# VH-VL binders against Peptide methionine sulfoxide reductase B3, chloroplastic (MSRB3): the designs that were tried, part 27

Target 1, 158 residues: Peptide methionine sulfoxide reductase B3, chloroplastic (MSRB3), of Oryza sativa subsp. japonica (Rice) (q6auk5)
Amino acid sequence: RGTAGRRRLQVVVAMSSSAPPPPPGSVQKSEEEWEAILSPEQFRILRLKGTEYPGTGEYDKLFAEGVYECAGCGTPLYKSSTKFNSGCGWPAFYEGFPGAIARTPDPDGRRIEITCAACGGHLGHVFKGEGFNTPTDERHCVNSISLKFIPASEDSKL
Key: E = the ipSAE of ESMFold2; O = the ipSAE of OpenDDE; V2 = 0.75 times the mean of E and O plus 0.25 times the DockQ between their complexes.

## First folded at step 14 (VH-VL; framework fv_bexmarilimab)

Design r6 (from q2 with heavy chain G37S; at its last look DockQ between E and O 0.56; V2 from the best seeds 0.00; counts 0 for: pae E 2.001 > 2)
Fold by OpenDDE, look of step 14:
Parts: sequence; C-alpha cells; structure tokens
Structure r6 (fold): chain C 158 residues (1-158), chain A 121 residues (1-121), chain B 108 residues (1-108)
Amino acid sequence: as target 1 above (158 residues)
Amino acid sequence: QVTLKESGPTLVKPTQTLTLTCSFSGFSLSTSGMAISWIRQPPGKALEWLALIYWDDDKRYNPALKSRLTISKDTSKNQVVLTMTNMDPVDTATYYCAHSWEYMDYYFDYWGQGTLVTVSS
Amino acid sequence: EIVLTQSPGTLSLSPGERATLSCTASQSVRSQYLHWYQQKPGKAPKLLIYGASSLQSGVPSRFSGSGSGTDYTLTISSLQPEDFATYYCQQWYSYPYTFGQGTKLEIK
C-alpha cells in the first residue's frame, strides 16, 4: 500500500501588494521626466530622497504668511500657520493639508517618511511625541528644497 | 565640541559579564533625535554594530547578540552603559561608542577612541 | 539583514593615482542611508561620506561618492599619503545596521 505523499503545493500567493491606485489628481512622471524638469538639487531631494544640510534651507527661518507647495508638482502641502521653530535646522510643520502628505514607515521601523501624496516627492520625515507646544505634537521635518513658498498676497488667486 | 569616551575593564574572563560606559559631552540625550550606539571591531576585522539607545529610551540590538546585550542611559550623567553577558574569547575586540542624530541621515558622525577588551582565562 | 560586500578587499596604489572602491548591497538601499567611513590604524572610524555622495565637513574634495540601489562607489581622484587606510561602507536602511567588510587601501 504505497502511501502517496500528497505534496501540498504551498501556493505562495505572492500577494502582489498592489500599491493603492494613486489618488485622483496624482502627478505621474518617469524619473527621466522628473530629472528633465527639476534642478539637480530638487531631483536629489524629491526623487532620490536626499537630505539638505541643516540650517541651509531657504525656508528654515522663514515665517511669512503663505502656503508651501510641493516644489515638484505644485500641490499645496502646508500652511504657514502650521510652521513653527523647532530648532532642528529644517522647516518644521505640525500638520499638512488634509490628504496632501503621505506617510511611509522606514524599513528600520523608527522613522516615518513623508512624501507629497500627489507626486510621491520626498519631503522628509515626521516625528511624534517630542513635546512641542503644538496642536498635534507632531513635527514634519521638511527639506526646503522640496518646498515652494507662495506668499499670502498671491494665494488669493487660488 | 562633541566628545565620547569609552571606559570599563580591558580584561574579562570567559563567561563573565562585560560592562562598558560611554561618557559624552557636547550634546545631551535629553535632546530630541540624539542617539548613541555601540560598535565593536575584532583585531584586524570588520566593524559590527551592537546596540543603540535613543533620546526617548527606545533601544535596538543586533539580533545575533540580543540575548546577551543590554543598553541603558543616564541622561543626567551623560552616560550610556552597555552590558554583555557570557563573554567569550571571540568577543575580544575594540569597543566604540558613537553618536548619531536621527533627524539627519542615519550615520555615526562622532566616535569615541575605543577601548580594547580582551577576553582571556 | 542587508549584507554589504566591498571590493576589492585590498587595493594597492601609488600616491597620485585614482582609487575606486565598490560597495554592493544584497538588496536595494536608499542612497541617503549609505555612508562611507575611513579608518586609520589604531584609530576610530571617521565619517567620510554620508548619503552616498555628500562629503562630511573637512573632507577633501578629492573624495567623492556615487551610486544608487545596490551599487555604490567611493572614489579618490588623486591619492595622498594620508589616504592610505581602510574604508568601510555602512547602511541604516534596514535593521540591523551593517558595515561592509572593508577595503584596505595600501601603498604599492
């Protein structure tokens, strides 16, 4: 009586983690297309996920009224009213516009990367529970190169 | 100026516990984003990361050595302590403590001089 | 864990020559989390390049880093006597944090 060993074909269902479809209004470009329209520094930060040197960013010490947009796609990301001085050497915000900021945990499980939800451009990282006197106690640490500041006098046209 | 200095026994017997202290200045572990790691290097060999402690007391260990390692901090004294149990001659190495800042790209920007620990009977 | 493999193990060159050191990761690493260190005999490692291509303050311009994904390179355009040392790549992309086995740059 030959015991036919039923080889359980473990169908490794490769759960293709299909990335959720980009939200409506997403800006999709190839990396080559991005490289063609961005400055080398913008490309390094937004697309290659680089970091600018602390204290060198154009918007580190700017506290004028306005809106900060994604330097890549122009999507509004932050209000100037959410900007605060954290002392870290980069622009700091305690919240973004609803749906404007995507969050992805880094593989090390320590930091959370923030990106533009529209184009996927790298912004920086968000930190929580640091004890800042802000409504959220979150700090969006954002590269200045990833941002474009639009003064309030110009925002009235949006 | 940031400085780190390792201290502890330079000779340990097999099966004993090693305790090393990293004393540092120029920064505080009360400052958000600050971290200290321990790294070792056997003579003539590569570097091996051992453990890390963050300003918020979060701790990370090398999985291969986790059962033997404990890292702690005394912020008031600007000290970080590493304990390693069940020492073996294979654990003979120069032990370094190093500073990192999580708000930057993760790298070790400042190192102690290192302390050679020999495990011998 | 991410294994970083450096090549060559030993590089013998003369002052004035160009040095090219390779670091290959077992899986893709974000460039911002790949770093290079220089270590001289009897000394602690020193941060040389961070984020694959950014020079640490005080590092001479003859040093440069490049690469993405799994492949990274450290280049020294014209070797100086003080450049003969061991070089390590290191990643923070995933836990545990790992170093390459090192490339020893020695005088020919």
Scores: ipSAE 0.556, ipTM 0.819, lowest interface PAE 1.1, mean pLDDT 92
Fold by ESMFold2, look of step 14:
Structure r6 (fold): chain C 158 residues (1-158), chain A 121 residues (1-121), chain B 108 residues (1-108)
Amino acid sequence: as target 1 above (158 residues)
Amino acid sequence: QVTLKESGPTLVKPTQTLTLTCSFSGFSLSTSGMAISWIRQPPGKALEWLALIYWDDDKRYNPALKSRLTISKDTSKNQVVLTMTNMDPVDTATYYCAHSWEYMDYYFDYWGQGTLVTVSS
Amino acid sequence: EIVLTQSPGTLSLSPGERATLSCTASQSVRSQYLHWYQQKPGKAPKLLIYGASSLQSGVPSRFSGSGSGTDYTLTISSLQPEDFATYYCQQWYSYPYTFGQGTKLEIK
């Protein structure tokens, strides 16, 4: 599969189907390798597990149709149809693609971290039972810098 | 603008129960992610976290002091109350209430001015 | 419980010099939960750095923070008269939440 064919095929597959994400741990790089590839802020959030300031992220107010991928490894994480307005200043999703999101309780037992299952990149935290009118009553509270939005194309709507 | 202020007695005798009130404005404890902590600082010494209460009424206590502490809130009055039983002269300190937001990793972004509580006979 | 040990206890420097303040945790702490505060006499602490390295709004750029795991530093690149104060690190990683004992930065 050539470079142009791979990119076009990858976008079409993500937009036209719910392709399963890569297996957990399938993208492995040393932290030094990640630091060389990621911007300083991407590294701080994806690898050092930081939090962007609320209301500053590129995708906070974005509700266009498309797919949100991991900014580190490109794994599809969220479909735009699961994005909702939580009022908290970060992108919020009620559901990720099956198998794409890993969960790990924080040591103090209060919050549950969510990461890209493929590369371990930090996304943010998931909250349950808050009473939002969504199918899952879950809120994946995700840093914009952890994501790359891939817009739906006119061809993908055919 | 967010403000916090501590109130309560400034002098307490040993064995008595201390009751402190944190009054605040500029936010509601019903707002998702909000928490109020109590923190003390003996004169010339380090800060010690005592307790907190979250918007959903979850509570945490410093385990070294947990048998002596109770934290509660009255959302309609925008108040958080701390009680500490069996006071001792070593508990002499400035007591602060402070706000944090769990979605920004809990750092204390707003503090009251503090109230000095002296415990002596 | 995670103990935060700050060193030195007192740091005596002149305005214009570079200050480096250390905070060492008794066990690993995620940097996102390591915070730095400044406290002047008679005042409540003021947040300077959150998540080990992020500057709070209104904090001058001469302040910076770094570190991971057990070892964290606060650096002031060129000391101003208003920077002489006591500095505390604080962790929110694991219950109970704790502060370091402080570093007093004073005029030499």
Scores: ipSAE 0.583, ipTM 0.808, lowest interface PAE 2.0, mean pLDDT 88
ESMFold2 (binder alone), look of step 14: mean pLDDT 92; pTM 0.931

## First folded at step 15 (VH-VL; framework fv_bexmarilimab)

Design v1 (from r3 with heavy chain G37S; at its last fold request DockQ between E and O 0.45; V2 from the best seeds 0.64)
Fold by OpenDDE, fold request of step 16:
Order: C-alpha cells, then sequence, then structure tokens
Structure v1 (fold): chain C 158 residues (1-158), chain A 121 residues (1-121), chain B 108 residues (1-108)
C-alpha cells in the first residue's frame, strides 16, 4: 500500500505588493514622454538635472507678485513673497509650498538637491544656515528653466 | 579679476612637512559659496584633488591622503594654507590652488600658476 | 570613488579636423557635475566646459560637450593649432572629486 504523499502545492500567492498609489497629484511620465512635451532645455534641466547659466535665468531678477510653478507639471512651488535676492545668479527662495519640494541629499554629503515633489523634476539645490535675513535661513537655488511664473492677477481667476 | 598664487618651499626632504600658501584676490572667503581647493599633478601625470575649504570653514580631504593633510584659511589675509606631512619622493608634483563656488555648479574656474614641489634627500 | 576613464589616451589629428574625446565614469554622474579642462604644457588647467555641455566664457564655440550618465564627450569641431593640448574630464558629483587620466591631443 504505497502512501502517495500528497505534495501540497503551496501556491505561494505572490502578494503583488501593489506599490502604494502615487500621492494625489503626482505626475508620472516616462522620460520619453517628458522629452516629447518639454523643450530640449527644459528636458536637460528638469529631467537630466542640468544647470542653467548663472545670471541668465528669466526669473533671476524678477520680483513681481505671483506664483512660481513647476515648468514640467504645473504644480505650484513657490510664492513670490518667498523670493529674495541672494546674489547667487539664480532665483532664490526661502520656502516652498508645503509638500511641493522634495529634498534629496547628494552623494557628496553636503549638497541637497531639490525637486518637484509632484513630478520629480529637478529644480536645483537648497542651502541652509548661510545667514540670510529670511524666516527660514534657507536658500532654494532654482533654475529659472524649471519654473513658470504666474502673475497674481491670473491666480485670482482660479 | 580673480587671481590665485601658490607659495612655499620648492624643495622638501623626505619625512618633512610641506606647507603651501594660496594667496588670492578678486574674491573673499567671507563670501557665501566661495571655496578653495588644492590639486596636485606629478610630472607627466594626471591631476589629483587634495583638499577643499569652504567659506563656512567646512573642509574636505582626499581620503587617500586625509591623514597627512590639513587645510586652513585666513580670511583676513585672503590666504589658504595646506600642510602635508611625511613627504615622500612620490609626492613630487606641481601643486595648484583653485577657486570654486558652492552654488549650482561645482567646478574649478580659476587656478593658480602652480608651484613645483620636489621631494628629495 | 568615481573613476573617470578617458579615451583615447592620445589623439593625433591635423588642424581643421574634428576631435572627439570620451570620458567614461565608473558610475553614473549627474551632468551638472562633469567638467572638461584644457591644459597646455607648463600651464594650469583651464575650464572649458562645465555641466557636461555649458561652454565657459571666452571658450571658442568650436568646443562642445555632451553626454549623460556614465558617458561624456568633448568635441572640437575644427581643430586650431592652439587646441593641441591635454584635456581632462572631472567630476564633482561624489567625494572625492576626481579627474580623468587625460587625453593628449597632438598634431599628426
Amino acid sequence: as target 1 above (158 residues)
Amino acid sequence: QVTLKESGPTLVKPTQTLTLTCSFSGFSLSTRGMAISWIRQPPGKALEWLALIYWDDDKRYNPALKSRLTISKDTSKNQVVLTMTNMDPVDTATYYCAHSWEYMDYYFDYWGQGTLVTVSS
Amino acid sequence: EIVLTQSPGTLSLSPGERATLSCTASQSVRSQYLHWYQQKPGKAPKLLIYGASSLQSGVPSRFSGSGSGTDYTLTISSLQPEDFATYYCQQWYSYPYTFGQGTKLEIK
């Protein structure tokens, strides 16, 4: 009487760890999709993490009232009231909208990259404790190419 | 105009300490974002980064040489000093100081002429 | 440590020719932190290209840089006599900061 050992096929239900749904408002595009919709310069900065020439950015010397949005996804990033003249050659802000700016330390252990939290687009770097007379003493150094300025007169219509 | 100039002994004996001074003008290390590095180049060989000092007195060293290197600044004199201990003939090189700034781009935009340091008995 | 390998070690060309110099990183480097320098004998290096593709002020437009990730290229569209020198790539992405071994551009 040969006891046929029933090999219980343990169906390892691969729990497909469903990646948590992207946070509401996240913009996910492939790099190819980004390249198709961005200008070459926008793609170079936002997606390839390039840097614009110092002192050449459209918004470096702009201090009009409004909101700065991500040039990639349109997410509001900075209020004009947080913009200040740092003299660094790029637009400088001391604070972004809550949750709008992601921070990632660079491998060198000193720099902190800032990106759009919604789309991951490269903005620039944040520097801390430099002694600026701002509420946060942070300097978000941002590429103008990464931004789109929306004048205050246009925001009131939304 | 930004200028940098290296000064110090051009001949050092083995096991002795090298002290080099970088004197600069056209900028200040009291200015946010400014930094000075030391780079060396053995004759006919590639460049090697040695050390860096930032405006805020943060210091970075090449890990391979960290135990032998000290970098300091005197902002009032516009000088940066590099010391390197236990010099060996293999340390014979042209030593450069170079300017960089700590903003979006990190590169060496201005260099000294370099000073040749020979380590010989 | 990020190792930058340049190729070729020596490039022999004639004036007027196009030069293509390669720099390969041992790991991915952000383009903003890859730079190119020119060095002539007995002189300090001179910054040519910063951020992989940005031309330093005063550098002739015949110089250009491109690349991303691990692979970067310096191009000289039409070589001039003064362009014969050693070229170095350099990264500032991770500590320690490193240079390539250089490409010597010599007259054929």
Scores: ipSAE 0.795, ipTM 0.903, lowest interface PAE 0.6, mean pLDDT 93
Fold by ESMFold2, look of step 15:
Structure v1 (fold): chain C 158 residues (1-158), chain A 121 residues (1-121), chain B 108 residues (1-108)
Amino acid sequence: as target 1 above (158 residues)
Amino acid sequence: QVTLKESGPTLVKPTQTLTLTCSFSGFSLSTRGMAISWIRQPPGKALEWLALIYWDDDKRYNPALKSRLTISKDTSKNQVVLTMTNMDPVDTATYYCAHSWEYMDYYFDYWGQGTLVTVSS
Amino acid sequence: EIVLTQSPGTLSLSPGERATLSCTASQSVRSQYLHWYQQKPGKAPKLLIYGASSLQSGVPSRFSGSGSGTDYTLTISSLQPEDFATYYCQQWYSYPYTFGQGTKLEIK
């Protein structure tokens, strides 16, 4: 069982270090079930695919060490080491965990939606070729409200 | 403050080519995510989207008018140009340029004041 | 092409009354891409609501929007004299991008 601290440490260490991400599509709930679990703003963005106002998100300017999880289902999505300053007003990552992020082109052929592969929660969009000096030249532009940050444990900092 | 302003001829004869310029300040055409659209409105009628150009030079045209339209930008002058060929009296309208930001779902957040273009003999 | 049909074409009301304006899409549109504009005579349109329900900065709280799929609504509580104008819905979901034909809100 353990204490709350031990559970959080185990989850962060396992998910950020060696644990495999949940399988794609493995978290399915009805929209009613999601609405019961999510705050109204989380529901608007994760399920109704809204966009938070730029510069307002909790994680926009956060650069602490840790892992960003899906706020809906807890799937690890991004390592803090892939976060960068885009200057655009949303959390930006150049790469997600393998298999964690699903991509779907928008109908007009311009933007590519990114979702949590496990639960389908809307994250935002990925943009390519914008000229940022990053390993992938991709920007996962992600709503803060779609994420839950898990700080690195004290063990990781030692 | 972001501002846009349309300029060009206000009277054009049928069959002539219309060239309109959108001049703006408060942002650069190189700014990631920006797009400039042209929209027109015939007197007393609905708005019609004509064309847009993105910061990376990707372009979209209203399919009903695509053969008559060309949109381009000059980043050094901070201008977007619309050319519309073979003008007809039904093309009489107020022409607007408008800004949108694709990172925030494209809505037209800033508009020029509009310029009335009359097509008559 | 997604056709947006606004209803009614003209809405005649008095100051202080509540206005309800409808926008119906010919195909489902994600609410994220459905926007509302106000236009006064001789002026450019002005953004009121984006993403079906989010108020643009500086828009009074008497304006509200709702809807999903094909059916969207703009509501104006307690009408003010400055609210008598033409209102347009607009979609960015699918190419080509389109506006509704407008609802003229006029003084009764």
Scores: ipSAE 0.671, ipTM 0.828, lowest interface PAE 1.4, mean pLDDT 89
ESMFold2 (binder alone), look of step 15: mean pLDDT 91; pTM 0.932
OpenDDE, look of step 15: ipSAE 0.727; ipTM 0.870
ESMFold2, fold request of step 16: ipSAE 0.602, 0.614, 0.609; ipTM 0.799, 0.809, 0.809
ESMFold2 (binder alone), fold request of step 16: mean pLDDT 91, 92, 91; pTM 0.929, 0.931, 0.927
OpenDDE, fold request of step 16: ipSAE 0.784, 0.785; ipTM 0.899, 0.901

Design v2 (from r3 with heavy chain Y103F; at its last look DockQ between E and O 0.54; V2 from the best seeds 0.64)
Fold by ESMFold2, look of step 15:
Structure v2 (fold): chain C 158 residues (1-158), chain A 121 residues (1-121), chain B 108 residues (1-108)
Amino acid sequence: as target 1 above (158 residues)
Amino acid sequence: QVTLKESGPTLVKPTQTLTLTCSFSGFSLSTRGMAIGWIRQPPGKALEWLALIYWDDDKRYNPALKSRLTISKDTSKNQVVLTMTNMDPVDTATYYCAHSWEFMDYYFDYWGQGTLVTVSS
Amino acid sequence: EIVLTQSPGTLSLSPGERATLSCTASQSVRSQYLHWYQQKPGKAPKLLIYGASSLQSGVPSRFSGSGSGTDYTLTISSLQPEDFATYYCQQWYSYPYTFGQGTKLEIK
């Protein structure tokens, strides 16, 4: 087994496997506090609900093993095993960790916003019934800048 | 490259039904997220949104004109058709079709050249 | 329905000057869904700025946008002859989707 890198992954796996989901709203900061700790682009997307340009996000074409956390508060949101290629230009997941993702219809009734349940950070939108060959037939279409990828250890040997 | 072009009659009499066709290339309306909208502009006046059709056949109409408008698509021909009933001289305008992709921020990124429709006796 | 009110209705300036165009919404709009278009006489509108502040591909950097809530601004830092046109803001936040009435930027 490795060193600190293995412990970081094991802690993340234990949190996602054994811990109850964080309560809605359990991470709250003022907008001024968020602006002080987020990069300008993170703030534009996580707090102002912007959308990154398709095909440009760090994680659009990433399929490595690991966990995607909220870039704002660090809450685990998605396992890499739920990521799939939607062809739409953003990271796509068919399922989040239990209780991690909140859903709110957009005012015009067309799309459903998804947010980090803990801090309210904007992730993107979820689409249902598109016919993808996945267990849920849902597509969580998520901005890469809303996420931080925590890779699994690749060199562990017993 | 994405292109759109409006076609149809340029002169219509009051009470007649206007039928406009948007022919496009460089994308397919069967691709997820794609949408075509219709916008008009009376001479010297502001833009007015009329209707929108999505790839999944969801349709939206300007509520002020909804009883007079019908939008439909023929994906195999790369065409979207707008009909507007009971035309009146106040409907004289340039009519545009425009492309949008709903997975971004819902803007009209490509427009046709427009076609002027005059409603007169 | 969200009404977008642009001011001034006409803005008369000389080449090289800075232009500031205002768009005020009757209700708060997410900046993500506030867009700006340029239209020259006899031509179709052209997208300039999306999401209040993001430049569309091919738009010169002298154009910039800002704002949130109800108040949005388009700025042209040093006017070029080709910038004299009519500018429209547009919202896609809430149905029905609406445009402002336009600001005509004309040569003084």
Scores: ipSAE 0.605, ipTM 0.816, lowest interface PAE 1.8, mean pLDDT 89
Fold by OpenDDE, look of step 15:
Structure v2 (fold): chain C 158 residues (1-158), chain A 121 residues (1-121), chain B 108 residues (1-108)
Amino acid sequence: as target 1 above (158 residues)
Amino acid sequence: QVTLKESGPTLVKPTQTLTLTCSFSGFSLSTRGMAIGWIRQPPGKALEWLALIYWDDDKRYNPALKSRLTISKDTSKNQVVLTMTNMDPVDTATYYCAHSWEFMDYYFDYWGQGTLVTVSS
Amino acid sequence: EIVLTQSPGTLSLSPGERATLSCTASQSVRSQYLHWYQQKPGKAPKLLIYGASSLQSGVPSRFSGSGSGTDYTLTISSLQPEDFATYYCQQWYSYPYTFGQGTKLEIK
């Protein structure tokens, strides 16, 4: 009676050690340095806090699997799994990576600006309590120009 | 197509209350992000913001006129109403209602034709 | 409140000329919240530029906006007959929302 030793395949769940998000302010450049490395449109949005025209953004209707990075500094900001269709005309996410998104209330007391915590690049605004069927009921409304999409197949850095 | 139209009395006596109605089409104030504002313009003078109402029924008023202004919406009728109490000849102006979109930036992208309101004895 | 001061009050130019209109804020305004409107006599204002430099859909490319902080400019590269109107800047950065006093662009 041969005792067939059940080799427990230890599925080593390779915990992809997602590198901790860079500390806030870890990417510092002068405005002149940013202007030298960014496209004019990227500079207008990320550094001058401009806004992309609604419905024109590259990532407005993109729902592929991957990660969205800051177009300025390359810091991971959002998972594609947090992206949802809000109908607003810009990419919408219900949450960012922990510590990746800085929030600053606007003087009007209604709007909250969101920026890349690493480089200070302008992303857009966050809206709360609008009644979306998401885990947080927050809408991070983000300019496509502020983002770079990295498909899951290329996600070697997470 | 977004359209707005102001309606109400064109003549008001001093101390009386003005009631204006903005009727709109092409959008709904039940839609997230929509807002309607009122702006007035005395003859030959600059524009003055009066009030704003959002889709979520949040309301904003010009602080200088807040005690005299009330804004409300009837979403089912696609109407916004502005009331202004204690009218004075100085309040003679063209009154506009305008559409705003609250998703990123705020501006008035669509305007009614305006209605001239004269305050006179 | 933020006071917007426009200059000049009146600008007299001929068709084909370049027009430069200024709007100065009493305090710094984020550029994304500064807008320009065109108003013709007996008509409602029309949105021209939003966010200091973005052209509203349907606005001719001869219109442009620039500026940051407290100083903003509207430029018309080559005036057309239909461009003679009053122009207003407006800020939506802080409550209350305010307009400039306007610049009247008239034909010389």
Scores: ipSAE 0.733, ipTM 0.870, lowest interface PAE 0.7, mean pLDDT 93
ESMFold2 (binder alone), look of step 15: mean pLDDT 92; pTM 0.933

Design v3 (from r3 with heavy chain S100T; at its last read DockQ between E and O 0.71; V2 from the best seeds 0.74)
Fold by OpenDDE, fold request of step 20:
Structure v3 (fold): chain C 158 residues (1-158), chain A 121 residues (1-121), chain B 108 residues (1-108)
Amino acid sequence: as target 1 above (158 residues)
Amino acid sequence: QVTLKESGPTLVKPTQTLTLTCSFSGFSLSTRGMAIGWIRQPPGKALEWLALIYWDDDKRYNPALKSRLTISKDTSKNQVVLTMTNMDPVDTATYYCAHTWEYMDYYFDYWGQGTLVTVSS
Amino acid sequence: EIVLTQSPGTLSLSPGERATLSCTASQSVRSQYLHWYQQKPGKAPKLLIYGASSLQSGVPSRFSGSGSGTDYTLTISSLQPEDFATYYCQQWYSYPYTFGQGTKLEIK
């Protein structure tokens, strides 16, 4: 009776040690330096705080598994698991990575701007209490141009 | 198609209260991000913002006129009402209601035709 | 409040000419919150440009907007007869929301 030793394949769940988000303000460039490396549309949104036209963004209807990074500095901002369909015409997330998103109230006292904490790049606005069935009831409304999607299959090769 | 239309009295006596109704179609104030504003224009003069009401019933007023203004909505009727107390001849103007979308940088993209309100004894 | 000053008050030009209209803010405004409207006599204002430089749907490409901070410009590259109207800039950056006093574009 040969005791077939069941080699427990310890699936080492490689906890992808998500590198802690870079500290706030860790990426500093002049506006001229940003303009030299960004596309005109990226510069308009990330640096001049423009708004993408609704329904035109590459990531508005994308719900694949992965991570969304800042298109400017490459800092991880959002997990795909936090993305939801708000129906508004922009990518919507109910939370970012801890410390990755900076919040600044607009002078009107109603809107709250969200930016990449690392480079200050404009992402969009966060809205609270809109009644979405999410864990936070917050909606990060983000311009697709401000993001770069990294599929999960590519992260496992690092 | 989005449409707005102002209705109410075209003649008001001094010290009386003006009540205007904005009836709209093509959108709902139950939709997140929707808002309606009131703007007035004295004859041959510039535009002046008066008030704004959001889908969530938040209200904003021009500080110079806040004590005289009240804005409200009836979502079921697709109506917004503006009241202005203690009317004076200086308040003679064309009054407009207009649509805006909170998520798109707050421009007025659709306007009513306006209603001329004359304040006279 | 933010005061928007438009110049000139009146602009007299002929069809086919280039028109340049200025809007100056009393303090810096984010470009995304500066807008331009056209108004014809007896009509409601019509949105032309939003966010300083974005053309509203259905507006002819001869209209363009530029600027940042306190200084903004509306340009009409080649005036058509239907372009003679009053133009207003507006800011949504802070309460109260304000309009410029307008520039009247009239036929010479």
Scores: ipSAE 0.840, ipTM 0.910, lowest interface PAE 0.7, mean pLDDT 94
Fold by ESMFold2, last read:
Structure v3 (fold): chain C 158 residues (1-158), chain A 121 residues (1-121), chain B 108 residues (1-108)
Amino acid sequence: as target 1 above (158 residues)
Amino acid sequence: QVTLKESGPTLVKPTQTLTLTCSFSGFSLSTRGMAIGWIRQPPGKALEWLALIYWDDDKRYNPALKSRLTISKDTSKNQVVLTMTNMDPVDTATYYCAHTWEYMDYYFDYWGQGTLVTVSS
Amino acid sequence: EIVLTQSPGTLSLSPGERATLSCTASQSVRSQYLHWYQQKPGKAPKLLIYGASSLQSGVPSRFSGSGSGTDYTLTISSLQPEDFATYYCQQWYSYPYTFGQGTKLEIK
């Protein structure tokens, strides 16, 4: 189910050992089923592959410790430690969990789409060689509405 | 505020080379994600995309016209230059430069006012 | 190359009426990359709708867009005098980038 990893007590354990992502395509729903469980804006972004307006996303400026899950299926996608400030108006990560992120070149050959490997939910795009001071020189530019942040614990804010 | 303005000759003879300059302000083409395109419109006819240049110097050309087009930029002058060789009366059109940002969905959000180029013998 | 065919070529209506403009792609395009522009005589095009359905800032709410795959629609719910113009759809999904031939919306 897309609720895996939502329990707060489980988040502390998940940060210590990243569970492997579910197999590619392992979460399958019809578009009608997705529309029934996603908010209209989540559906527009995750399934219709839209882009949220820059600077508007809940997680654009969030740098708390925790894990970012797919908002559609709950698959863990990014550790907070890989998040950085790109200045572009969307959450930016330099690396996802192994096997969690699928890449598909756009047909025009310029951009590379990234999706949740488990459910196919649209996340955004990955850019290479932009020269940010990060270990991978990659930027996963991800819509906040495609993500659900799971804090490391309630006391991580203290 | 983002502004763009096209400049160049308004009258060109057949076979000559057209050079158009797009002067812009309110952004830098060295900023990640920025791009400028050229679009033309023959009088009373539809829009036709010509070329695009990105901040990282990647370039795209309409394949129907690619052998005749060259696009380049001078980031220090905030200018983009389009050259089109072997002009013909069919190339008579208003030429626009326009801004886009590749991190959004690739729409032309700001346009110059356009410059009419007439090609006649 | 993706050909965008707009219909009708010319649409003659009166102020206050509802306008429905269609754009049909020769192959499926992602709605994210389907855009609508308005152009008045002697002026540059102006972006109205991006991503098939998202209103550009400053565009009146009487404009709306919908569609997916090959079939897209621009709707103006109650025409105002300033809405009589030519409308173009554009795709940026696949190289080369193309515009439709336009729908001229004129006063009946």
Scores: ipSAE 0.676, ipTM 0.835, lowest interface PAE 1.4, mean pLDDT 89
ESMFold2, look of step 15: ipSAE 0.624; ipTM 0.814
ESMFold2 (binder alone), look of step 15: mean pLDDT 92; pTM 0.931
OpenDDE, look of step 15: ipSAE 0.727; ipTM 0.868
ESMFold2, fold request of step 20: ipSAE 0.592, 0.581, 0.612; ipTM 0.786, 0.788, 0.816
ESMFold2 (binder alone), fold request of step 20: mean pLDDT 92, 92, 92; pTM 0.926, 0.926, 0.928
OpenDDE, fold request of step 20: ipSAE 0.794, 0.787; ipTM 0.902, 0.898
ESMFold2, last read: ipSAE 0.485, 0.513; ipTM 0.763, 0.766
ESMFold2 (binder alone), last read: mean pLDDT 92, 92, 92; pTM 0.927, 0.928, 0.924
OpenDDE, last read: ipSAE 0.789, 0.784, 0.833; ipTM 0.900, 0.897, 0.907

